VHH binders against ORC1-type DNA replication protein 2 (cdc6-2). Designs and how they scored, part 6

Target 1, 379 residues: ORC1-type DNA replication protein 2 (cdc6-2), of Methanothermobacter thermautotrophicus (o27636)
Amino acid sequence: MKGDKRRDIRDILLHDETLFRNMNAFDPDYVPENYRYRESQMEALAVCIRPALRNGRPVNAVILGSCATGKTTAIKKIFEMVESTSEGVVCCYINCQLHTTRFGIFSQIYSKIFGHQPPETGVPFSRIYQTIMQHLASEKRALVVALDDINHLFYSKNANKVLYDILRAHEVFEGVRTGVFAVLSDIEFRYALDKNVDSIFIPQEIVFPPYTREEVFNILRDRVRVGFYPGVISDELLERITDHTMDTGDLRYGIDLLRVCGNLAEADASPVIGEEHLERALKSTGPVNLIHTVRTLNENEREFLRILADAGEDMTAGALYELFRESTGSSYSSFNRIIEKLEFLRLIDTRLTGKGVRGNSRILIPRFSREDLRRCPGF
Below, E stands for the ipSAE of ESMFold2; O stands for the ipSAE of OpenDDE; V2 stands for 0.75 times the mean of E and O plus 0.25 times the DockQ between their complexes.

## First folded at step 1 (VHH)

Design c2 (framework vhh_gefurulimab; at its last look DockQ between E and O 0.43; V2 from the best seeds 0.00; counts 0 for: pae E 8.2 > 2)
Fold by ESMFold2, look of step 2:
Structure c2 (fold): chain B 379 residues (1-379), chain A 126 residues (1-126)
Amino acid sequence: as target 1 above (379 residues)
Amino acid sequence: EVQLVESGGGLVKPGGSLRLSCAASGFTFSDYAAAWFRQAPGKEREFVSAISWGGSTTYADSVKGRFTISRDNAKNSLYLQMNSLRAEDTAVYYCAADSTPYEWLDEYSGSQYDYWGQGTLVTVSS
């Protein structure tokens, strides 16, 4: 590393010049103007919404794809386009990791329609539900709800009720027109969804395949063009960021690397992003972050991760509990609390195995590789 | 703690009558729809009857005209009056409560209701 990297904190805070002409381009909520490589998926989403613009019902959809394949971006883009064109369709995006209850989900829909949250106390679900549906009927507005990461509703056992509440509203409120976009990261969840709601949810499937390396590079370059002034980062460095992004399989990682590199260069008062900035960014976002998070875990939680990593293939909660209990002597309630904590820390995911819903039938999925875990102290 | 407790089960001859009760505690019963389900030995649980927040009722075809569901919100209680009982009515009867609006109480899978009782046995034999 070359140069003076130890600046006065006040100088950093008061720095007026920036490498970013639009820092929002690197935010997780950013919806790009030049959204590429998803033209057929965008068309399919538009076709699902089009009946709602013509006094018909939206077509339900299942949106399938692994993380960071553009599913969320596409949905937000089409919702913005519809809302800029018509007030006759209410488009509501809901992150099911954040909103897992009937009341919570319908409070988000209420807020989308009325511009403020419902009263927090003394308002039963039925009042919120009626207010929403009466508005849709009287104002002749259709509703399209995107339930992103819908697997969280299945684990909380609210999915069936929420889908019925939305899709069967027309049975109670004449003229109400609703549709659901169910967003899934993995196709194995597809048949679990079918079991719970088979007769009322007949969706169109829309698949978001992984991006190629060339596509990733071009997407990142488009973000550079929007987010940085010209000449801030070389194509050579962008190629390296692309390679790191491909290694993770997560486009968001590459976008975050760009943001961090820009911030580091700006803090150094550098007119460009250099090799040293990328090296520092990689230390703060890659396996170093895993090491830091794992360091906060107790012995039982570390043993949980070791057993899961050693499995080498699919591991159900039931199978892992048997190994975990044998190794640690822990109760099932302690085991469940560990699952909740590790999922909160984004070290694992859970999903259902199919039509069945039981604690022991869910699959535990690590968000880390075995090699990366081995780099952590104590593993 | 939310709790539903059934009572009133027992042995009765075909053609007889029986009244089941379900006492609710730990929540405001009037905010919920309520239902009866039953499960015969070795068979799948099946829907019997439901009553909405507003008192509207739904019945399975097999019990229409013979069974009457009712509720007393002041006493936090749900009732099932069973008349003209038949041998095929023999089952464990379960009380259930849910915040689902009335019009889709025809969701007959018992696993989706918020709260369940432990059941009361009804035996109809000659």
Scores: ipSAE 0.012, ipTM 0.433, lowest interface PAE 8.2, mean pLDDT 80
Fold by ESMFold2-Fast, scan of step 1:
Structure c2 (fold): chain B 379 residues (1-379), chain A 126 residues (1-126)
Amino acid sequence: as target 1 above (379 residues)
Amino acid sequence: EVQLVESGGGLVKPGGSLRLSCAASGFTFSDYAAAWFRQAPGKEREFVSAISWGGSTTYADSVKGRFTISRDNAKNSLYLQMNSLRAEDTAVYYCAADSTPYEWLDEYSGSQYDYWGQGTLVTVSS
């Protein structure tokens, strides 16, 4: 939003009068010190990790909740607290949307432990795995791995191998202590887990319920107190941002609106965020980003979105694949790569149904309306 | 390029013996567990036998005592010695390799093994 060419760009960038006390409060990676409304979840996570700090094995957990950000923030916060307390526990957070293979997952674990990546070719998985587990055994360190959006590992059919490799390491490497936090957006995860995995895993279930409107308002107000100087935004305007945030179901949207509003007010040399700044922010966080993202897509990726948009609601991956195969002739492997890419680009979300242990279906959820997509060139 | 190539299949009479071989190339075979699977006409693929990195073996109940799995890491080869063959042993036999170190290789459905050969046909008939 900065960098209006009608004004001197250098003056905008070097503006001495800032509304931001701490701009990091509005970053996606920000972990608040006083993480409210998740105290019981934080305690449950701490109870799972506690044995690892006392020469025992961590307790495995299944972490369930909506697509909202609270699960990821809680895990990152507890991992930070554990690692600041002891070098004896390695806490590895892995986003399974980005790392879908057994090699990819263990490369992330390797990098966390050793500070550099293993070779991508010419080294078998067994060597990377042995190096990790021998280190953990010799240094008497426990390993806790959070597999965020583990649905992607089930979609790629790597989930069983990854879970077995982590959970059964002690059978080959004496004294190795490991635990897994499996994170799902699907509320009925217990039906998606394979029986053989469930018998080894034996997880504690930790539920992250949706935030109430009052909780969202208070969280956003906490971010305002950290990120802005006093008086920069009124409670009345913050209530409006809260309403827009509730409409999206995503706390990150409200946090980003605050950041954009602050930048627009600062560019205007305004000492406060006003109604006009919110109205401009709402316009800039809309379809323009969708149009730009859609322009980068190839024809098969665009056809995927057309089929999903034409359904007008959530669609199973199987149902969409049948239509997609008829239109493109593409393999299921190619189709799955498109799902991964579009989810990474935040154009769709995915969720597993809780019906049946090995017969669960993947649901594709568009993050755009049919109308929004049809405003894009070529749709 | 990773390859597993089976050989040694053929026609054999009931009660006879046959030895299958699998040649591995393009990877460090000694770092992989290996297994034999089979698929009879009109039936699903089934587990036969597996051997770990260290030489520990496991067998399906239907072949235990009759079949012996072995490996030669110096030759990058996997073997299946089949004795006291029966008509129900008639199938296409596949070798498979997996980077997992665990004895629970038979707990996979087969679909999760890293590498597969093209198969070799064994026919047991008089």
Scores: ipSAE 0.000, ipTM 0.310, lowest interface PAE 13.8, mean pLDDT 79
Fold by OpenDDE, look of step 2:
Structure c2 (fold): chain B 379 residues (1-379), chain A 126 residues (1-126)
Amino acid sequence: as target 1 above (379 residues)
Amino acid sequence: EVQLVESGGGLVKPGGSLRLSCAASGFTFSDYAAAWFRQAPGKEREFVSAISWGGSTTYADSVKGRFTISRDNAKNSLYLQMNSLRAEDTAVYYCAADSTPYEWLDEYSGSQYDYWGQGTLVTVSS
């Protein structure tokens, strides 16, 4: 009876030896010092910003690439470089998953410029906008705004408005110099822009192709070098992790897998990451894309997904609303908004049931298994 | 609750005149640009006219010289004076409001406005 010595949580907590040199290296938001394999893209980004450094207007850009191709990292890296080089250019990175409203987006810009949030109450959008643009004009500072995952703004129907506001600022405010980096995973962006915006946006296209296996391996290796102490993980194991990463097509999966393996090894008081840790990690790691997407959801949105997952069967929108209302007290309007958002995020599918006596009922179907959803942190 | 309520629609003969009104409630109307849109049967919604928070006006080419947009901030109201009406002016007319920061108004797509009314039907027929 080999007593499953459940290692005392205290022993795990008090274990002074960590495998992690820098746990942040496995953070999705981590910006590597040595950003490899995107030199051409970074150069293209730099070229777009270059005019702004010379008292000109930055060139707009559309950054295209599938998920986890390094778009976000490249943009952040170039912004850091630009800001370190000149105070005359303000670079603002905005995650449109988190900020979907016009007010929210410009509040981020405001915060970037002034170092504090705009007043929460009583200040109209116009005032915030004016304050930003006037400041830029008076201080002779160019503004480059990266709208990451701008497709979320299309969902909220704010994309064109936001683009219009940024791009046309120079028409109202003399001397204002603004540019936009629109980051997209899908080419459909071009078709979603209003004619008015399309005529003024005129972006340089910058494409981020998928990483090769070799590139993925090297990227992961770099993360290991920064994130773990030497000897913690073998190259052989890293190769396997690379293979699994390639299977998903998502670099973030590999990075997360490394983190999870490290945590498991530490929990086992192992000085190295072994195959057993990888096996366990593979079983425990849900789809990274799902995890990341779910993390961006608010409490009500997550609650809805939970309800949907727990339903065990396909349910109509009406039936699900009753459950959701009971849980959150939310209105039907709010519920519909959530459905639309989740559909847009490809977390759920909607089907119309043609045959119902009382009209076409909408069936809501999760795209992920219940088990996968439950594996998401915070769910 | 934010509301825009259109009124004044009806049947009018070609060459006639009609005045539409839109009553705003639930928000500070004076801080918003306001606009009229219309949608004819089987057609897409189209821009008719807009007035900025500062009072600047813009018109679609099809209505220039015939329609006049105005606002009364004290009454939280938007108006559209329609003169020399034509059969092609037949449509449901919608009032909209937007928190645009610009004094100048362009033809905004209908999707850009923050608030919309339910519309009022204008029929121009002999």
Scores: ipSAE 0.090, ipTM 0.621, lowest interface PAE 3.2, mean pLDDT 85
ESMFold2 (binder alone), look of step 2: mean pLDDT 81; pTM 0.827

Design c3 (framework vhh_enristomig)
Fold by ESMFold2-Fast, scan of step 1:
Structure c3 (fold): chain B 379 residues (1-379), chain A 122 residues (1-122)
Amino acid sequence: as target 1 above (379 residues)
Amino acid sequence: EVQLLESGGGEVQPGGSLRLSCAASGFTFSSYEISWYRQAPGKQREWVSTIYSGGSTNYAESVKGRFTISRDNAKNTLYLQMSSLRAEDTAVYYCARDESYFEDLGYAFDIWGQGTLVTVKP
């Protein structure tokens, strides 16, 4: 006679959004109107773009900082300001975790310029590239491309070619003016540039230091003011969310934790977020490092992890690829890029089995349990 | 060994015609888009024309209606038929192979030929 609580799905779907004034405030892509603690970085980005507004070339930049130091927000904010000022500059933000190929990167640039994707089949790279550059030349528009988390392009061995194609477009298309904002979480990857790219890139360095605890609390409080009605969450609970955010080193975690707490309180028909909602949110999110890393992965990378988790320990790369190919249709080269990326992100380890002239197989070892992965969103 | 080798360049009078060829070896020619580029002395390299693996074509505005790009996949050969030639068409002409399968190939470099000189003299 234990009273099992089963909620009517219809009631959940039809519930009025009374706690949330603006749900978008808790979106990781949200750009706040009042962006604090990055004034000098915003000025440096403006200085890099300003020549493009004066018929000159934008200045290239390397944007350095650990995860969630406000790099993405600052770039999106300056791009909005530039595009609201002039139609003569195209500002394109690209997440390199989602777009790892030269074709994928230039398809995003194409979509930004023309408002639609190029056709999925029968459109080769050269046609997309020339269409972009001919438009920029004829309309006398400058292009600024932000390659966010460009480390992923280095893992796929596409970074140097993408940078080359953007930065040297003027050699083929007279009058084209381009610049790149390369976003890096680790300084080591600056030295991975080919000599022919390094000689033309010559970037301004813009450093985004970690936020202090006080700054994190104030940023989260700003999101609360925009996203929730007054009184929905106490400063005491917000201090606790701040402490958990500081433990992760990632501001996005605190923002997402606020969203989850709000949804749980709303599902309970509570007018406020209470201690219980925070406790439930913390229990449902899984291991902090795993959840953050998994959230940055594309669907094929997530499918790789699902298959590996379901198989348990000691799965060979060949056996995993057979199942992965059946579910995704992906090539073996694409599959190998996922192994390299996930190994670099410390989600898996690889080991060689048996010594033979031909037939050394890789064993894939997960650094997470099935239970840990099941607690991550989308698994 | 991947190679592109242009031929057919030479001297021609204004209004004349010339046919360039590009012989490809060391790769599956039919799977790639192949382009013609040109470079005049003291000027930037200019894209001229592209033919896609499916047979569709595209042309620079300066040569449209005067030049025709074609391919013979059985012979691994690319052609550029040039007609109504002008003094401004004087350049070294290059064929180039662009990557078509980036998700499957990883990092690769574009393949360029050695070039063939076309001189239009009045």
Scores: ipSAE 0.000, ipTM 0.173, lowest interface PAE 14.2, mean pLDDT 79

Design c4 (framework vhh_enristomig)
Fold by ESMFold2-Fast, scan of step 1:
Structure c4 (fold): chain B 379 residues (1-379), chain A 120 residues (1-120)
Amino acid sequence: as target 1 above (379 residues)
Amino acid sequence: EVQLLESGGGEVQPGGSLRLSCAASGFTFDDYAISWYRQAPGKQREWVSTITSGGSTNYAESVKGRFTISRDNAKNTLYLQMSSLRAEDTAVYYCATDFEYGDWSPFDYWGQGTLVTVKP
């Protein structure tokens, strides 16, 4: 009998059927083999890179679209295709939310080319830059750099310097061929470009429109086919997950919801994802982008959001500061830095009140619901 | 606004010495790293040496042990002491700053350069 009980535990660990055939299909960074609904965008990206495969310069691009419209996936997919086709093109993807400095950006380019970090102590930017550009010239390799969320570089006032250094390298290093894919949500970035950058950038504009409900359903179904064994989830239940995904406006929510449903069903030793698993998942799965952004915030920044959420609607900066000061003891200067940071992170919007009132009166508008915030850690 | 002006170049015999100077204006000189670059006819511009705000120095392998970079913060001046000069050191020498200030690149603020000719 004891042997039978031990074998039952062993069967769960070694012989029980899992619902997952590939858990990686539900990761935010997963790049699917079959990429649909972006055929014209993929073609436009390919047209931009094609000259680099023929000893020409890549065509620069501005990639426009709201969050979760497939921009990052498309760029990573085309970069994989290009690098699998030729060693003559270096494709470097950089998340500008993580790398906000000129040195940081070029350290990423260096690491992509040479497979190791540049030396840490006493090496100036100019040496790293020269090493990169001399390699590209001598090996006759083109460089394509995707600057994802380039808005962060504009905010840090580094965008024009980085763009200048990449795009005008050929003026100092004979034979260097470079191009930039600038990824952003706002078209107004053109007014932030220096004339010496704007004159050489001359980008192709590639727009990533929001996915339709049908497209979202089919993308999620593709993830189900890769990630789960056949029959694990019904199309009826997937339609409901699609509805919840459409309500958030973020495809990543639907993908994470599928992962959570699968884990809950597996924990229940269920061979299928049922209605009960979705109901439980909906209570534990919040907006992925909001959760990730909120995790980067300190206690005072979180308190700011709590006060704003508890107000229920828009607040004036003055009204929020009085409550914020009472709870944190913070100065008005610290408070203003929080407004700037949260607006930059797209957690709030600001608008000026009527100019009939003396002074800078601002209305603070949350870009999140109270319910969404409550699903974040520490709220 | 930022200006860099190189001087001190000339003709020298192999094994000889020269001192180059770079006069800087329009920025807080003491706070930033400053570099020497050179460009020989028909070759790419190459980095030669850098001195940081803290006084730490770095050199290209080809000049290490022969060249010495230094700065005089009171005079806003960068120096390059060149010794044991070789024919391959023949180039126009430029100074440039590596600092990140506002929306401009150090490449926008290069001087006109100073020519060093090492005659065999």
Scores: ipSAE 0.000, ipTM 0.251, lowest interface PAE 17.9, mean pLDDT 79

Design c5 (framework vhh_7d4b_2)
Fold by ESMFold2-Fast, scan of step 1:
Structure c5 (fold): chain B 379 residues (1-379), chain A 125 residues (1-125)
Amino acid sequence: as target 1 above (379 residues)
Amino acid sequence: QVQLVESGGGVVQPGRSLRLSCAASGFTFSSYAMGWYRQAPGKQRELVASISYSGGSTNYADSVKGRFTISRDNSKNTMYLQMNSLKPEDTAVYYCAADEGSDYWLFSEPDYDYWGQGTQVTVSS
């Protein structure tokens, strides 16, 4: 019984019949060698980093674009190119959905520089910060930090502190050279900088426009060429995956559909991905952004989403609060904080029912389906 | 779940003493600078006292210097404010605050990472 399960797992891991030439091509973290349709953005990022390779300070940037416009891929690609060119520049990519605190951000920087996490107990933030900055000063290394989805840090009120700590390190640590790439998924989002941060940040603005359908098809076809053996998927089926990707507005969805289709075909011992595999993948694949965003939420915030999803229709804030209070015991002020956070994270929208005291109630509108939420871990 | 819970508030006569406590949970207390703020009716919230993560550095508002003492016990995840020689002007809601920071942020930043719900102190004859 126990031996059978271990053997079955090994058979899955060591299976010799595969459609995948390179499974990594379908990973969220994969950076393609042939990165098309972002040449001007790549050039702008290179111009920002170039001074750091020549004993100068990097130029700060604000990277603007809607979700899945290639911002993360471009940053990771330029960082790989820089680090392959020189050890004199430390490039640190941080996802601010996962790391929302000052300690968390600098722990990521520490780990990038030293190859291990800082001790979890007994080490104050100031020691970690000083260790990082003293290393950069003594080794004459520049630091470039990409803060992806920095809007999460602005919501948590940590953005100004993190930006100050990075950008003004040279005021305490002689010769330290730093720069920040601040990434915003919502191009309409406005951020508030403290005067002491605003005066030093002075970023170059780099805009990532949405991809066209033709560009999405070609990007997915490039991933197919790297990730699958020839003939595994037809152009007709890839066109259908492209259509579904365009409907979501998220390129990552199409990439994940390809991965799931490949796994389903392989499980069926099929040498090709067929229509049936796509149909099954469409039923099992949830929105990637929702899954990642939901992972950052605490239990009360998750309970809010469960109640809203289970209603199957738009709810007034008052009606949801009654149910939420019964399950969590939370105050109305805590409840309102959750509404503000979830709206900021674009998981819900709010709408007023009308004007005046009676008409000024809020309706909560989910930006996800009940089925999509059920596919998230813990739902 | 991050929580800061204040206790020790109440009503006292001028010249008396009160000791406020702030119990912290859900974060690494010894890595955070801590402060006490107060807000009187119709006034902006103001810093009363702050203390570094180690307890080695403290700062006080001019109005409370020599009367109030801030301290912390990292083994108990608790911060204290000893308030002596209380005056009617000390009447306010007192808030515990935590800053994920080094000494760089203790005395210049008004916004802290975490806040308690507040405890009322009333000095009345």
Scores: ipSAE 0.000, ipTM 0.238, lowest interface PAE 13.9, mean pLDDT 80

Design c6 (framework vhh_7d4b_2)
Fold by ESMFold2-Fast, scan of step 1:
Structure c6 (fold): chain B 379 residues (1-379), chain A 122 residues (1-122)
Amino acid sequence: as target 1 above (379 residues)
Amino acid sequence: QVQLVESGGGVVQPGRSLRLSCAASGFTFSDYYMGWYRQAPGKQRELVASISGSGGSTNYADSVKGRFTISRDNSKNTMYLQMNSLKPEDTAVYYCARELDYGDYEGWFDPWGQGTQVTVSS
């Protein structure tokens, strides 16, 4: 076929027709009304919260599953259902990639309860904590806190203190009823709880298995029905987006790819998303998981990824540490914490050579290309 | 099982020399930074010297710089610390370890061997 007709910039800016019926359908935070394939998980979450609606304590949970298995969506959906049912339960969702400190976590809880942020200066942590717990006690309200990707709190060494402060509040503030949903993206991650936290946490385990390709296609199709006008994208093109989504293992990539394709088609004043828009989106956008995850990394963690990407192949931990130490001055202990974090975030895999029983050498395997990393801000 | 075995310690007069050896087994020696730590009675452990996996980079505590030399032989899975111009303040138990920071409790590796006593006195 012939090439596309070029458009005047003014025509693009002044074009009144939109492909988007509801652009919010493509936001990472969007909670769909039609939520499929997680019925047993939703029931398990409801069982954990139900006592709080009846003047009892919530049941704690550990929510396990790889990235983009619907954990966040399920939690947000049950929280909306609970809060629409009763004002007697406060449901607070916290992304621990963004809020890694005790102050940050309790500021989010404060804001959820009172509708405004606590004062930024002149107020000690103990005052914020007391204000929260006294409110819950006096109003006879239960608190359920979802700590999404709680592994970040363990790396920052704040997890045990945060869990202690939430779960043992009733020992100081009579009548306070609290529960925690601890969310882990890697079911193989092991965390160490202090004995005073472990004795009271006692969580129900709720597993979110990976979606099948058919389930991913249907979920993306549901987003298309909400977000676009009819006929904007063909099922054939959506199948291709599904294939790319499956390659990344992250549903968010497919959702973002739909958003980018829609924006590119709209900029071209096209009434439909065509194959050319998908090809351009694939070249201009890295995996959503990589872009979103890399934004949470500090400079030493980013330097680790740059060194690994520059090697262009799998690298031993020892070889990468030599280069990493020269550029950052970091110790081997700090380096090992970065390996654990990046492996948990699914940015790298580690493999032992199989030579020796315990003292095998480690190979670091990137889950990204140098080109993918270059698409991330700051690389 | 990772094993680190130190040897070469002893009692020596000020100004003399000693050479410590660390025999490593149970892991790929050349993939790891290695270091010598020391601990005097009633004091915290101090990193004395460290060496990269290839041996191309070394680092020393200010207190031993110019007097001590760290080296390694990857073919023998062995690390050495040559200690010259010894002072009474060098008296300590010397440990072979992988280089760590203030996070011993992070627990990725057993950081320490059994140790070897160095006593510098008249």
Scores: ipSAE 0.000, ipTM 0.133, lowest interface PAE 18.8, mean pLDDT 79

